Miniprotein binders against a7ua95r516to809. Designs and how they scored, part 154

Target 1, 294 residues: a7ua95r516to809
Amino acid sequence: ASLSLLSISDLVPDLQFIFFWMSNAIEILYFIQQKSPAYMQTIELMDDKAGSKESLLSATISANEEAMTILEEVIMYTFQQCVYYITKTLYVVLPGLLDCNPFGTEPSSEQCRRAAGVCVCAVCVMPEAVRRVVSVFQTTSDLLQQYQVHSEIQSQMFAYLFFFTNVSLFNQLIDKGPARGWFQRSRVLQIQASVKILLDWAKGAGHNHLAQKFFAKFCSTVTILASPPQQLSQMSWKALCAEHPSLKPVQLHRILTQYQLMAELGPLPIWQPSSEDEAYIYRTVDLLESFENH
Below, E stands for the ipSAE of ESMFold2; O stands for the ipSAE of OpenDDE; V2 stands for 0.75 times the mean of E and O plus 0.25 times the DockQ between their complexes.

## First folded at step 11 (miniprotein)

Design fi10 (at its last look DockQ between E and O 0.61; V2 from the best seeds 0.66)
Fold by OpenDDE base, look of step 11:
Structure fi10 (fold): chain B 294 residues (1-294), chain A 83 residues (1-83)
Amino acid sequence: as target 1 above (294 residues)
Amino acid sequence: DPKEKVEAMLRAAERLLEEARKALEEGDFERAILLAEQAIWLIMRAMYKAEKYGTDPEVDLKLYEIEFKADQILERAEEELKK
């Protein structure tokens, strides 16, 4: 099947198999870790019949170490396979998040329509493009819960998936944004709302801290681009650096330059990089985020 | 008129913000969060309409101020629920 047709639902059977083995390997590993000291102590308390105790202890230690090593390899392998399959599905659906308009639809919930007249809450107005992204995360969450995967492994998986999502969205916005009109303030506001729906889902799923941490760069970019010209034009380079510490100088400079072009602003001296940052704004290799450093 | 609609949304968001502030002061943090989130969503929609149909620059700044204040209430209420 072409990568373009791959849905998370198509991968569920394979993912179920992988999650099953991952969960079992984790459980066995913890069992060995908890019981190994007690077994060693039991052997140490045995009567030393003709040097058999030392040999048995050595053999038991070696067998436990080997078993633990194998289990750790299985856990790492299964984790990587899960991430690989899930990120492939994200790769397909994430571009749609930058093009969707969450403001184009009327609220579906009557309760929200009554309360606010114009509710854009995550529950009432999830665009199809956002729903596809959320579905990948929700399916992942459901599988992790179904197989009772240890909470630390769940957190690591979501951390990576959020990292991947942030890098993907950020790089697409910086690289393709000018050509696609994603730097237009109206489009930025759509993107901001779409990401907020995703963040609200992450909050509801118990991953608020991870989402805030790993989406910080993309959120900072969108926040700057959504700012009214009257306000942003009053902010100095130093102030912007302080408010958006997740952005590298080269990234902030690129964003401001594109904002200036889009808003038809003349050169703003207050946006000039500091003497300390001036050397860094030309590091184009640092402009896009890497997938490797996680 | 789209401009009148944006102004009406602004006034509604101001009311939600004030209710959120009162809820925060009363120690009803769950209600404060809900009201602040509603205000933020309303403001985001108002900003989109303002940008699409045009508005007074003063209205645009006011929308941003309300969003900022709503975010502050939200953050405070969330911090209090974690204690």
Scores: ipSAE 0.669, ipTM 0.893, lowest interface PAE 0.7, mean pLDDT 89
Fold by ESMFold2, look of step 11:
Structure fi10 (fold): chain B 294 residues (1-294), chain A 83 residues (1-83)
Amino acid sequence: as target 1 above (294 residues)
Amino acid sequence: DPKEKVEAMLRAAERLLEEARKALEEGDFERAILLAEQAIWLIMRAMYKAEKYGTDPEVDLKLYEIEFKADQILERAEEELKK
C-alpha cells in the first residue's frame, strides 16, 4: 500500500469493500452448514421416481462441499487482507505510546473536562499518540459491527491485533529502551498509564479477556519496571517467574538487568536464576518476540 | 508544596479504596468498579508526581499497596457482575 494509505481513515473505503464480502461469505457459509441438513431430509422423503433420489443426494453433498471450500477460502483471504492493512497502520502509530506523557494538566476533551469535578485527581487528556492507536482499534470495531461480521471472526481479528500490538511494543521496549531512556522509572510510569488507557478501551469494547491474554508479556514487563525497589527486591527469581509466566527467562533477566541499572542496584542473590532457568537467560534468539506466533 | 500534594492524593486514594471496598461488600458492584478505577488513576498520577519530585520511598510503597488492593476490588466486582 502507498504511504498515504497508512492512515486508518484513508483505508476505510478499501476495508469496507473487504468486510462486505467477508460478511456475505460468512452468512452463506452459515446457511449451508445449518440449513442444508433440512434440505437433505426433504430429498429423503421424496418418492424415488426413476431412481433420481440417490443422484440428487450425491449432487447436493458435492455442491455443499465445493461451496463451503470456496467460502472458507474467501473468508480466509479477506481476513488476511484486513489484517494486512490494519496492522500496517498500527505499526506506524504504536511507537508513539512509548514516548508520550498521559499525565497532561490541561483538558482538551469534553470527557476530561467533565471529570474535573468528580475526584481530586488531575483531569486526564488522552495523548495524541494513544488516541491514534485507539482510533485504529475503534475504526476496526465500527467496521466489523457495521458489516455485521460474525462475532467469532471479530474476536479472531482483535486477538491478532492485540497480539501484534504486544509484539511490537515489547520488541521496541527491549531493543530500543536503553537508548531511548524508556527504562527510567518516571518514563515507565508514563508508559503504564498510556497502556491502561488502551486496556480500558479494550474492556469497554468487550475485549477484556483478549487484551489480558495477548498483552500479558508487555504488561508484565511494565509492571516489573514500575515496581518500587523496596517491593521488587523482596521477590526471588522463582517468585517473579510465578507472577509473570508470560516472560521467558532471557526476557525476565534482561528486564531485571535494566531495572538494576536504573535503580543503581548491584546484583541481588534472590534474583539469581534457578539452575534450570540459568541455561536459558543467555539465549538471545529468544529475547525478541516473533510476529508469526499467533 | 509538591510533597503535600502527593500526600493529599494518597489520602484521597485511601478514602476511595475504602468506599470501593464497602460498595463491594454491599453488593453494589457497579459503584465498586467506579470507585476502584478512580483510585487506580489517582494513584498512577500520584506515583508519577512522587517519582518526579523525589518523595519519600515509604510514600511510594504505600501508593503501590493501595493500587494493588484497588485492582483486587475491581477484579472481584467485575467477576460478580459477569454472573
Scores: ipSAE 0.675, ipTM 0.899, lowest interface PAE 1.1, mean pLDDT 83
ESMFold2 (binder alone), look of step 11: mean pLDDT 81; pTM 0.771

Design fi11 (at its last look DockQ between E and O 0.65; V2 from the best seeds 0.70)
Fold by OpenDDE base, look of step 11:
Structure fi11 (fold): chain B 294 residues (1-294), chain A 83 residues (1-83)
Amino acid sequence: as target 1 above (294 residues)
Amino acid sequence: DPKEKVEKMLRKAERLLEEARKALEEGDFERAILLAEQAIWEIMRAMYEAEKYGTDPEVDLKLYEIEFKADQILERAEEELKK
C-alpha cells in the first residue's frame, strides 16, 4: 500500500484501539503490582491447614508473575504498534517541512503575543507543511490524554517520535540537501523557521526538554548553516566541536565543507580538524544517523 | 527599499530585546520570554529579507548579535520560571 496516502486521521480508529488496550494493560499491571504484596500477606495470615498455605502462596506468586509478564508484553507490543503507525505518517509529511517557506505570508502588523507555533492569531498562521507535522504530534498527544496513558509512557512516546523526526530530517538534509539547494542560506533560514515553529509547539505542549534534547543534532546543523560567513569563518574546528557536541566529527566536517562550497569560501585552515579527529572525518558510515540506536 | 525594510526590522528587534531585558530585570519572566521570542522571530525574518538582495555583512553581524542576546535572555527567563 502506497505510504503516500496515509494521513494521521485515517489511522485514528486503529490507534484508538491500540491505545485503549495499552492503557488498560498498564492499569491492570499497576493494580497487580500494588495489590500483590497485600494478597501475599493475607495468605500468610490464613490458618495453616497442613501444606495448603505454601502451595497457595506459590501458586499466587506464579500466577501474578505470569500475568505481569503477559501485561508487559501487551504494553510493549501496543507501544511498538503505535510508534510504527505514527512514524509512517511522519515519514510522509516530514519532507514537506524542508521545502516549506514560512516567510511567504507577509506578517500582519499585529503583534503576536505568543510564539508563532502556538498562536492562533492571523500573524502566526502555521504553514501547511508545518501544520501537517504538528497535527501528527497533536493527534498523538490527544489520544494519549484521552486514554489517560501513564505519563512515563507518554514521555517515552514523544522521546521516540522526536528522535525519529530528528534522524529523518538530519539524514535528508545531509544526503539530499546539496542536490536540493537546502544548504543555500535563504533555504536554511526557511528550514530554521519551520523547525522553530515545531519546537514552539513542543514547548507549548509541555515537551520542551525532550524536544531540545532530541532535536539537538538537526538544530546544530541548521544553526551552523544559518551563521553569517564572517562569524563562522572566525570559529575554529575546536570551538565548533565544543559549541555543537551533538555532531560527530564526520558530520561537522561535511557540514562545513558544504557551507564552504555554498558560501564560495576558499579552504579555511581554521576549520581543519584536530589530529585526533582527522581519523574520524573520513568515516562515512557515521555520517548519517541510525534509527536503530534508540 | 529592501535595505530600509531590513533596517526597520532590525530596529524593531532591538526594541523588543531591550523590552525583554527590562522585563527580565523586573522579574516578569513570562513577559521576558515572549518578548525575547518575538525578537528572535523578527531577526529571523530580517535575515531572510536581507538575503533576498544580498546581505550587508555589517547588518548580518548585527542581526546575529541581537539573536544571540535574545537567546540569552530567553534562557535566563526560562531558568527562573523553573525555580
Scores: ipSAE 0.717, ipTM 0.907, lowest interface PAE 0.7, mean pLDDT 90
Fold by ESMFold2, look of step 11:
Structure fi11 (fold): chain B 294 residues (1-294), chain A 83 residues (1-83)
Amino acid sequence: as target 1 above (294 residues)
Amino acid sequence: DPKEKVEKMLRKAERLLEEARKALEEGDFERAILLAEQAIWEIMRAMYEAEKYGTDPEVDLKLYEIEFKADQILERAEEELKK
C-alpha cells in the first residue's frame, strides 16, 4: 500500500483497459463524422411514405447527436483517467532528477568504451533517476501505439505529460531549491545534464517539438543558472527576457536573485528590470506554475 | 590534477567540434549531429569537473564558447535533415 512502490508497470493493466475504450470511441466518432452524411443522403432520397421520411431524418439526426455526445464524453473521461494515473507515477519519480548525478555513469567495458569513443552509442547506462522518468514516458508511448490511438490524441497526451513534468520540476526547484542546495552551480550542471538526457529521449521518440515547447520554462531556468558568471553578468534584463520569453518577470527575478547569491555577485545595475516589468517582479502569486493551466 | 583533467576534456571537445564542423561541411548531417552531441556532453562534464575544483574564468568562458558553437552545428545539421 506504499506510494514508494507505485510504478508505471503496476498500472499497465488499468491503462490497457482505458486506452482500449478511448481508441474505440475515437474511431467510432471519426466514422460517424466521415460516413454519416452519406447515410443521411440515402434517407433524403427515400420514398416518402406517409411522412416516414421526415420522421426517420429527425430520429437519425437525434441519434447521431446523442452518439457523438456520448463518445466525446467517453474520450474526455478516458483521457483524464490516463493522465491521472500516469501523472501519479511521474510525481513520485520526477524529484529524483533534481538530485541525480548523471556524470557518474560511464561505458561498462573497454570494448564498449572504444565504440563510444568513435560514435554516439546506446552503450552508456542511463542514470536510474532519468530511467525512471523515461520508463513512464516510454510505457505510455508503447501503449498508445499498441492500441492505435489517433496521432492527435497521442500528441495531446504527451503535451499534457510534458506540461506536468515542467510544472512539477520548476515548482520544486523554485520552492525547495534553497533548502536542498539545488541552486549551487555544480548541482545545476548535474540537473542540466540529466534534463538533456531526458530531452534526447524525447527527440528520438518523435516528441521533440512538444518537449521544446512545454519544457521551455524549466530549461530556461537551468540554462540561466548554469551560465558562467562572466557571461551572465554582461547580459541585461532586456536581453535575458528576450532569450527566455517563457519566464515571467517574478520568476526571472527570483532566478537571478538565487544566481547572485550562489555566485556571490553584488547588485548589478544591468539586471535592473525594465520599467514595464518592475510592477511584476514581486507578484508572488505568479511565482509558481499551476497544474490547471493546461 | 583537476586542472589538467579539465584541459584534457577541453581538448577532446575541441577535436569533436572540429570533426563535427567538417562533417557538416561535407553534408554528413547525421555524423555532424553525433559529433556535436558528443562535444556538448564532454563540455557539460568538463564544466562540472571545473566547478568542483574552482575554475579560472577564462576556462569557464572557453567551455561556454565551445558549447555554443556545438549547439550551432547541431541546429544547422538538424535543419538540413528536415529538408
Scores: ipSAE 0.708, ipTM 0.908, lowest interface PAE 0.9, mean pLDDT 84
ESMFold2 (binder alone), look of step 11: mean pLDDT 81; pTM 0.779

Design fi12 (at its last look DockQ between E and O 0.56; V2 from the best seeds 0.70)
Fold by ESMFold2, look of step 11:
Structure fi12 (fold): chain B 294 residues (1-294), chain A 83 residues (1-83)
Amino acid sequence: as target 1 above (294 residues)
Amino acid sequence: DPKEAVERMLREAERLLEEARKALEEGDFERAILLAEQAIWLIMRAMYEAEKYGTDPEVDLKLYEIEFKADQILERAEEELKK
């Protein structure tokens, strides 16, 4: 709501300035890299009679190395500033994804009748919370394209934004989920639909492989929590670890504990950690993810 | 009746899945993707409604199976289009 001083739309002028300099620095760096070998080659072919060839070669090498160092620093600094501003906006809007209902406010029996034989719009509506997150991603994509930022830098930007989104959603779910009722299966199914909207945006934007990679922990969590009890209870701990390698033992154990509680499957633990994992299931230092683990 | 509505969505999703499978076999990958996506969203809605109103475990498992199969069709069709 009105709590954000740094909404994405308020940050566009600053981001435009930063993207302008980042894009220019990248282009100059590639120019030097492309032309430096050729220029050095022409110097080597020149007549070396008065010593000017050796002086020109030395000065050119020194200038190129200094320029590349400065440009690399500018690129790194501007990239970090973009990420900083964008992730501050994401931090504010992401928690809303866990509380929204993509299946709408209409009576459920009426929506069920309409959904038969209809398009996705009749099945779900994009919640305001999801729209706010999509807006951050879309604005970022638009700016990157507007300033013709190199595709590899665009990929790195979205890799970090998806990583940040994954960590933020996962930590919020783990920390606040029990108190907020987010482990109830009906709520998990709402969250799953909201995340699918984001994943579909990423696919349409050409970032599917990055989203698959960097949303893995949160998606694994939601997949487990959405699973039918009869299906999940037949899977061993080892099988779950193998299917969900992004989850640490303490994380998987916490997720399964909440699942068993909410599905009312009794107090006797269904999933027994392997002997190798047993030492790690209560390591609370490993429960939440760091935003610095990219 | 919520249970009847869930069962109708289940039958429609089964129809969409079969049509998607046929489209995939025929090499109509764009149609296979469209139909599989429609099935996936319908199943997600059905699972949500089933959870709210309580359904038996067999319906829950069948919805899960259809979603899984639709995802497989979607993935395969998208891979074929990239070739």
Scores: ipSAE 0.765, ipTM 0.926, lowest interface PAE 0.6, mean pLDDT 84
Fold by OpenDDE base, look of step 11:
Order: structure tokens, then sequence, then C-alpha cells
Structure fi12 (fold): chain B 294 residues (1-294), chain A 83 residues (1-83)
């Protein structure tokens, strides 16, 4: 099947199978780790009949080590397979997040319409493009909970998925943004709102810290691009570096250059990189984020 | 009038910001978060609507200031709920 037709719902049966094995392997591994010391002590307390105790102890240690190694491999493999399938679905739906307009729809909830007249909160107005992304994360969360996957593995899964999402969105914005008009302030504001809906979902799902950490680069980029020209033009290169530490010098320089072009600003001496950063702003290899650094 | 709509949203966001500040001072951190988030969403919409008719620089800066203050309240309230 073409990757373009693959929905998260189509993968649920396969994911269920993988999550089942992952959860079971974790449980068995934990059981062995918890019981192994007690078994060793029991063997140590047995009567030493002609070297049989030492042989039994050695054999038991070896068998436990082998079993644990196999289980760790199963856990790693199943984790990687889950990530692979889920990231493939994200790859398909993430581009839609950059093109959607969350402000185009009226609030669905009467409560939000009454309170603010024009509420665009995550609960009231989730664009279809955002909903598709959230559905991938929600399905993942539901499966992890259904199979009672250990909390550490859940956190690692979401950390990677947020990392992947951030890299994907950031790279698309930097690479295709100028050509697609995503650097226009009105479009940036749409993107900012769409990502905020996703972050609000992550907050509600208990992943606020992970989301803030792993989306920092994309959020910083969008924050700079959404800034009014009057405000941003008064910020020095050093101040911007300090406020947005997740951005490499080459990335910040590219963002500011594109902002300048979009806002029809003349050259701004205040945005001139420091002498220390001047060598780094030309490292175009570092412009886009790598998927391999996680 | 789009300008009047933005001005209404600005005034409402200022009201929400003030209520969020009061809630924070009263120790109602959950309410402070809710109100600050509402203010931020309203400001984001106001900024978007302002871009459609040509943003008044003074209005744009005012919207930015309110967003910044709302974020500060949000951060402080969230920190207090973690204690």
Amino acid sequence: as target 1 above (294 residues)
Amino acid sequence: DPKEAVERMLREAERLLEEARKALEEGDFERAILLAEQAIWLIMRAMYEAEKYGTDPEVDLKLYEIEFKADQILERAEEELKK
C-alpha cells in the first residue's frame, strides 16, 4: 500500500500485536530481575552434594542472563517497530499541520462562544489537519495504556514521537516555508495556533514537559516569525540567541534573513552575528535537523 | 469593522489578563491558568485578524505585551501547582 493511504487506524491490528509482545517481554524481564536474587540465594542454601551446587548456580546464572538478553532484544525490536509504523503515519499527516487555518472555523462549544465571543481553544476548534495528528498520538497513548506498558517506555515513545514531529515540522518550515509562503506573518500565526492545539493536547495527556522540551526548536522558530517587526527589530543577535537557545546560529540567521525579506526590512546591524558565531552561520549542513541524533 | 473587532478582543484579553492576575494573587492557580490560556488564544486570534486589514503598530505591540504577560502568569501558576 502506498504510504499516502496508510492511516493509523489501518495499523492498529499490527500495533496491537507488537504492543502485546512488548508489554509481555517487559513483564517477564521484570519478573526475572525481581526473582533472580531469591533463586540464587535458595541455591546457595542447598546442601553441597559433590559440586552440584556450583554447577547449578552457574547454569542458573547463565540461563537468566540469556533469557534477559533475549527479552531486551524483543523489547528493543518491538519498540523500534512501533516507532517505525507510527512515524510513517505522522510523516503523512504532519504536512497538513503547516497548511491548516485554525481561525477559519467558529467555536463549536456554546460555553466558549459566550465567554470570549471568538474562542479558538483546542477543545472548541480543532481543525481536521490537527485532529489527524492528534489522533496518531491519542491512538498511541490508548494502546500503551491498554497493554499496560511500563511508564518509562511510554515516556521514551512519546519523547521520540515529539522529537520526530519537531524535526519534521522544523525542516519542512525552513526548507519549503519561503516557497510556500509559510513565513508570512498571517500564515505563521496559523501555524502557531495549530501547534498550540497540539501542545495543549500533550499537556492534557500528561506529556507537557516532554512536549515543551522536544518542540522547543519549532516553537522558537514560530515565535520569532510571529513577532511584530517593531519588537523583533529592537532585539540584538545576542538577545535572540539567549532567548532561543534551541536554535543553532545558522538556523537563527536563516530565520532572521527570511523574516527580513518577508517584512521588507533593510539590513539590520543589530542582527549581525557575533564574531564567535560568524563562522557558524555559514554551516549549511547544520541548518536542517537530523533524525539520527536521538 | 475588523479594527473594532480587534479592539474588542484586545479589551477582553486585558480583562482576562487582569482576572488571571487576581486569581494568581488569591492562590487559585487552576483558574489563573485557565484565564491566562483564554487570554493567549484571544490575542492570537486578534493578531491574525489584525493582519487581514493591516496591523496598526501600536495595537500589534499591545497585543504582544498582553501575550507576554499572560505567558508569565501561566508559567508562575503552573510552577505553583507543581509544589
Scores: ipSAE 0.730, ipTM 0.912, lowest interface PAE 0.6, mean pLDDT 89
ESMFold2 (binder alone), look of step 11: mean pLDDT 82; pTM 0.792

Design fi13 (at its last look DockQ between E and O 0.61; V2 from the best seeds 0.70)
Fold by ESMFold2, look of step 11:
Structure fi13 (fold): chain B 294 residues (1-294), chain A 83 residues (1-83)
Amino acid sequence: as target 1 above (294 residues)
Amino acid sequence: DPKEEVEAALRAAERLLEEARKALEEGDFERAILLAEQAIWMIMRAMYLAEKYGTDPEVDLKLYEIEFKADQILERAEEELKK
């Protein structure tokens, strides 16, 4: 099977290997950082009867610098490899979130609800598309815990995975939304529910702050699109910018344009951009988000 | 009947919201969270049904307002539980 069709479970053996070495490199780096100052201090306190103290201190500094540099590069490389494999899987499964319906007439089976590991009421069932994304996040979390990866590195990994998810979903919605009917409000409400399942997973996993931060752009988009026309039409451009600071002017303008089309609203004077934003609403180079960290 | 489902969900969510407010006042933050979450999911489904099958715009706005209030209770209860 091609890489584009691989599930996260197919990648577990490779990820286990990478996480093992990443966790080892982190532990060695931490040890050097904790012991290096103390060793330098003992060298500085020793008697320098033959002048060798200066040479030993210099050699020790050089060896520590080289070792820490190598370990930092190993950690960065292994982190990037984990992210690469995991995001390849995410890229394949994320578009399904935009096409699924979490609102069903019948609840899922008791086995399916128990296996999902999320709190789901009888009025909402976890679609297969959402379950596939949750599985990627949960498998990643399980591996990080299994190999006892430092909590700060776990947070950085989920920060990037949530960032990637946000960019992927936002770009898909903007690019394909008109052709796929994803700007229809009933569709947006389904998408909103699917995202809430992901947010609930993140909260239960201890990553609520990261999810709130890194899903902000997509969540803002969905929140605007889900808003009742009577409520949204009373909000000025300035108020919308203040409520949704994660959206660039070109992005907000595009979202409001699609909203007007779907709700059959004419142009609204209160949605006219501020003078400072007027130059930015046509900058199509800023419409889609980049996956690069620059 | 989706219209009846929406109206029933609205009434049920209002009851859940009031019970969540009482639980918050009593310091039962776990119960407040549970009740607020149940209300939120009920309202989200109701908004979907209302939009899919058509409804009075005033019902749509009411559903939105109740969801907002339930979110506020949820946030307040979760903050208190962390203390």
Scores: ipSAE 0.728, ipTM 0.912, lowest interface PAE 0.8, mean pLDDT 83
Fold by OpenDDE base, look of step 11:
Structure fi13 (fold): chain B 294 residues (1-294), chain A 83 residues (1-83)
Amino acid sequence: as target 1 above (294 residues)
Amino acid sequence: DPKEEVEAALRAAERLLEEARKALEEGDFERAILLAEQAIWMIMRAMYLAEKYGTDPEVDLKLYEIEFKADQILERAEEELKK
């Protein structure tokens, strides 16, 4: 099946199966972990009939360790499969977010209409491209809740999904942005608003901290590119590095170079890298983010 | 007129910002967050319109300043709700 036709809805039956097994394996693992000490104590309190107690204890320990190992493997495998399917769906829908214009739609909310004339807040009609991305995350959240998956595993899932989303969006923006006109300030403002809708959803879903952490690089990039030329041209390299610590020197240098070209600014001496960073701005291998570092 | 819309949005956002500040000072953190978020969305739209249709560079800087101040109020109010 062409990846282009894969919707999150089409994957729900398979995901349900995987989440079912993941949740059950977690529950059984916790049960064994909680009951094992009591079982060991019970065996220790038994009458020692000629070495049978030590043998039984050893056998019980070994059986519990084996069971726990198998369960951990099942949990890991099922987690990886969920991530695989969900990220494939994200891969398809994420490019649409960069081309989205959230300002082209009329506000649905009467409250937003009264206050601002036109609002793009979460109460207003979410743009379709953003809705498709949010739907992937919401479906994931709903499935995790439906199967009562442990909160730590839920957090790990969303951490990875946000990481993947950030890497994907950042790499696309840096690589394809110049050619697609995504570095034009008007387009950047559209991207910023679209990402804000996603972040507002994440906040409402209880994932605000994770979203802020894992989207930091993409958000920093968009924030710089959205800045007025009059403001950004007054900021030194050192100030920009301090304000955007998630960006590597090579990344910041690329962003500023593309901004300069887009804004038709002459060379700005204040944007010159420090002597310490000068060697790092040429490390093109560090320009794009890796999916493997999570 | 897009220019008039930007100027109207600027004035509306300034009012929301002042109301958000007042709510923050009164300890109504939920209201402060709501008002600050509204101001931010209004400013983001105004910045888009200003960039798309052209405006006075002074207006662009004012929009940026209001956004920054609204973000500060938002952050502060959110920090207070976590206590």
Scores: ipSAE 0.728, ipTM 0.912, lowest interface PAE 0.6, mean pLDDT 89
ESMFold2 (binder alone), look of step 11: mean pLDDT 81; pTM 0.772

Design fi14 (at its last look DockQ between E and O 0.59; V2 from the best seeds 0.69)
Fold by ESMFold2, look of step 11:
Structure fi14 (fold): chain B 294 residues (1-294), chain A 83 residues (1-83)
Amino acid sequence: as target 1 above (294 residues)
Amino acid sequence: DPKEEVELMLRLAERLLEEARKALEEGDFERAILLAEQAIWLIMRAMYEAEKYGTDPEVDLKLYEIEFKADQILERAEEELKK
């Protein structure tokens, strides 16, 4: 029964409550910041017969700082609670992206054979696993809009959700991919299409920049794995590092190793790590990404 | 026949790419975006079908090249439309 509580729909009432108070705290903080200079000016204009203006000014500054500190703590706490509940839901639904097939079964329809008017529905369908992830993102977006949460906070929320999504997908691919067959190029191409559906959602929702930034590691991984052997075998280690700066040396080395196995390539001299990178490719502690904020 | 299906998708993608390029040159950025996206989706499907049935390496590289060019057109058109 506890697994039924991981659905985003089941969490909406709790999220509504948290977003309500987060939005209110933000508005109060903004109000204090806007009104503080005017109040200080009023103190400045008071009669200073006994020098009490300086004491009142100092006390007012201290009181404003205390109030702003408390409000910032409330905003941080409510933000962290939203993230906790939403990412708990994401953690459950994200693995399905790696096993689903977004491609349809009838690519030979007359619509596909025409030079124009190719329908996305005839080429790609949205698997249930992708729908579940999109549903979490869309529900979050709808709630943030419903409670008129400040756009900066909305961006921070999605930055973290995309970061979390990237870490979850990358770690599962690296960790479970060999046993699950996820490094087979046909599977990688399916994964690439599923991720494009998420990227398209992010673009339509106004979060394209955030998605490009925070999905970079997973997208680079999939891009390398999807590359034709003839193309990838022409790229040196240094060129691959330059094209994929989001990947650590140990991560790139592991991806290329899996690629060599699945493409039946022997060791390639041009994929040998540079001298400065060679020690880093053995840092297995750096292979998987951390879910912790830093 | 999977091979015939991939060849059909390749020909369609080549046409979509050329039409997208023309739309970009004509300043019809909304049409260029639409056509480039259609080409990208078609290419992803074609690469998947080709890989599933064992690709001719030349076809695989051509699909990759078309996808790359379609991505460039999409990026260029989206940048122009923001202005």
Scores: ipSAE 0.733, ipTM 0.918, lowest interface PAE 0.8, mean pLDDT 83
Fold by OpenDDE base, look of step 11:
Structure fi14 (fold): chain B 294 residues (1-294), chain A 83 residues (1-83)
Amino acid sequence: as target 1 above (294 residues)
Amino acid sequence: DPKEEVELMLRLAERLLEEARKALEEGDFERAILLAEQAIWLIMRAMYEAEKYGTDPEVDLKLYEIEFKADQILERAEEELKK
């Protein structure tokens, strides 16, 4: 099937199978780890009949080590397969997040319409493109909970998925943004709102810290691009580096250059990189994020 | 008038910000978060609407200041709920 037709719903049966095995392997591994010391002690307390105790102890240790190794491999493999399938679905839906307009929809909830007249809360105004992304994360969360996957593995899964999402969105924005007009302030504000809806979902799902950490680079980029020219033009290179530490010098320089072009600003001496950073702003290899660094 | 709409949104956001600040001072951190988040969403929309007719620089800066203050309240309230 072409990747373009693959929905998260189509993968649920396969994911269920993988999550089942992953959860079971974790449970068995945990059981062996907890019971192994007690078994060893029991063997140590047995009557030493002519070297049989030492042989039994050695055989039991070896069998437990082998079993644990196999289980760890199963856990790793199943984790990787889950990540693979889920990231493939994200890859398909994430581009839509950069093109959607969350402000074009009327509030769906009557309560929000009554209270504010113009409620743009995440619940009322989730555009379809954002909903598709959230659906991938929500389905993942539901499956992890359904199979009672250990909390650490859940956290690792979401950490990777948020990392992948951030890298994908950041790279698309930097690479295609100028050509697609995503650096126009009105478009940036749409992107900012769309990402905020996603972050609000992550907060509600208990993943606030992970989301803030792993989306930092994309959020910093969008924050700079959404800034009023009057405000941003008063910020020095050093101040911007300090406020946005997730951005490499080459990335910040690229963002500011594109902002300058979009806002029709002349050269701003205040944005001149420091002598220390001047060598790094030309490292175009570091401009885009790598998927391999996680 | 789009300008009047933005001005209305700005005034409403200022009200929400003030209510969020009061809630924070009263120790109602959940309410402070809710009100601050509402203010931020309203400001984001106001900024977007302002871009359609040409943003007044003074209005744009004021919107930014309100957003910044709302974020500060949000951060403080979230920190207090973690204790």
Scores: ipSAE 0.715, ipTM 0.908, lowest interface PAE 0.6, mean pLDDT 89
ESMFold2 (binder alone), look of step 11: mean pLDDT 81; pTM 0.772

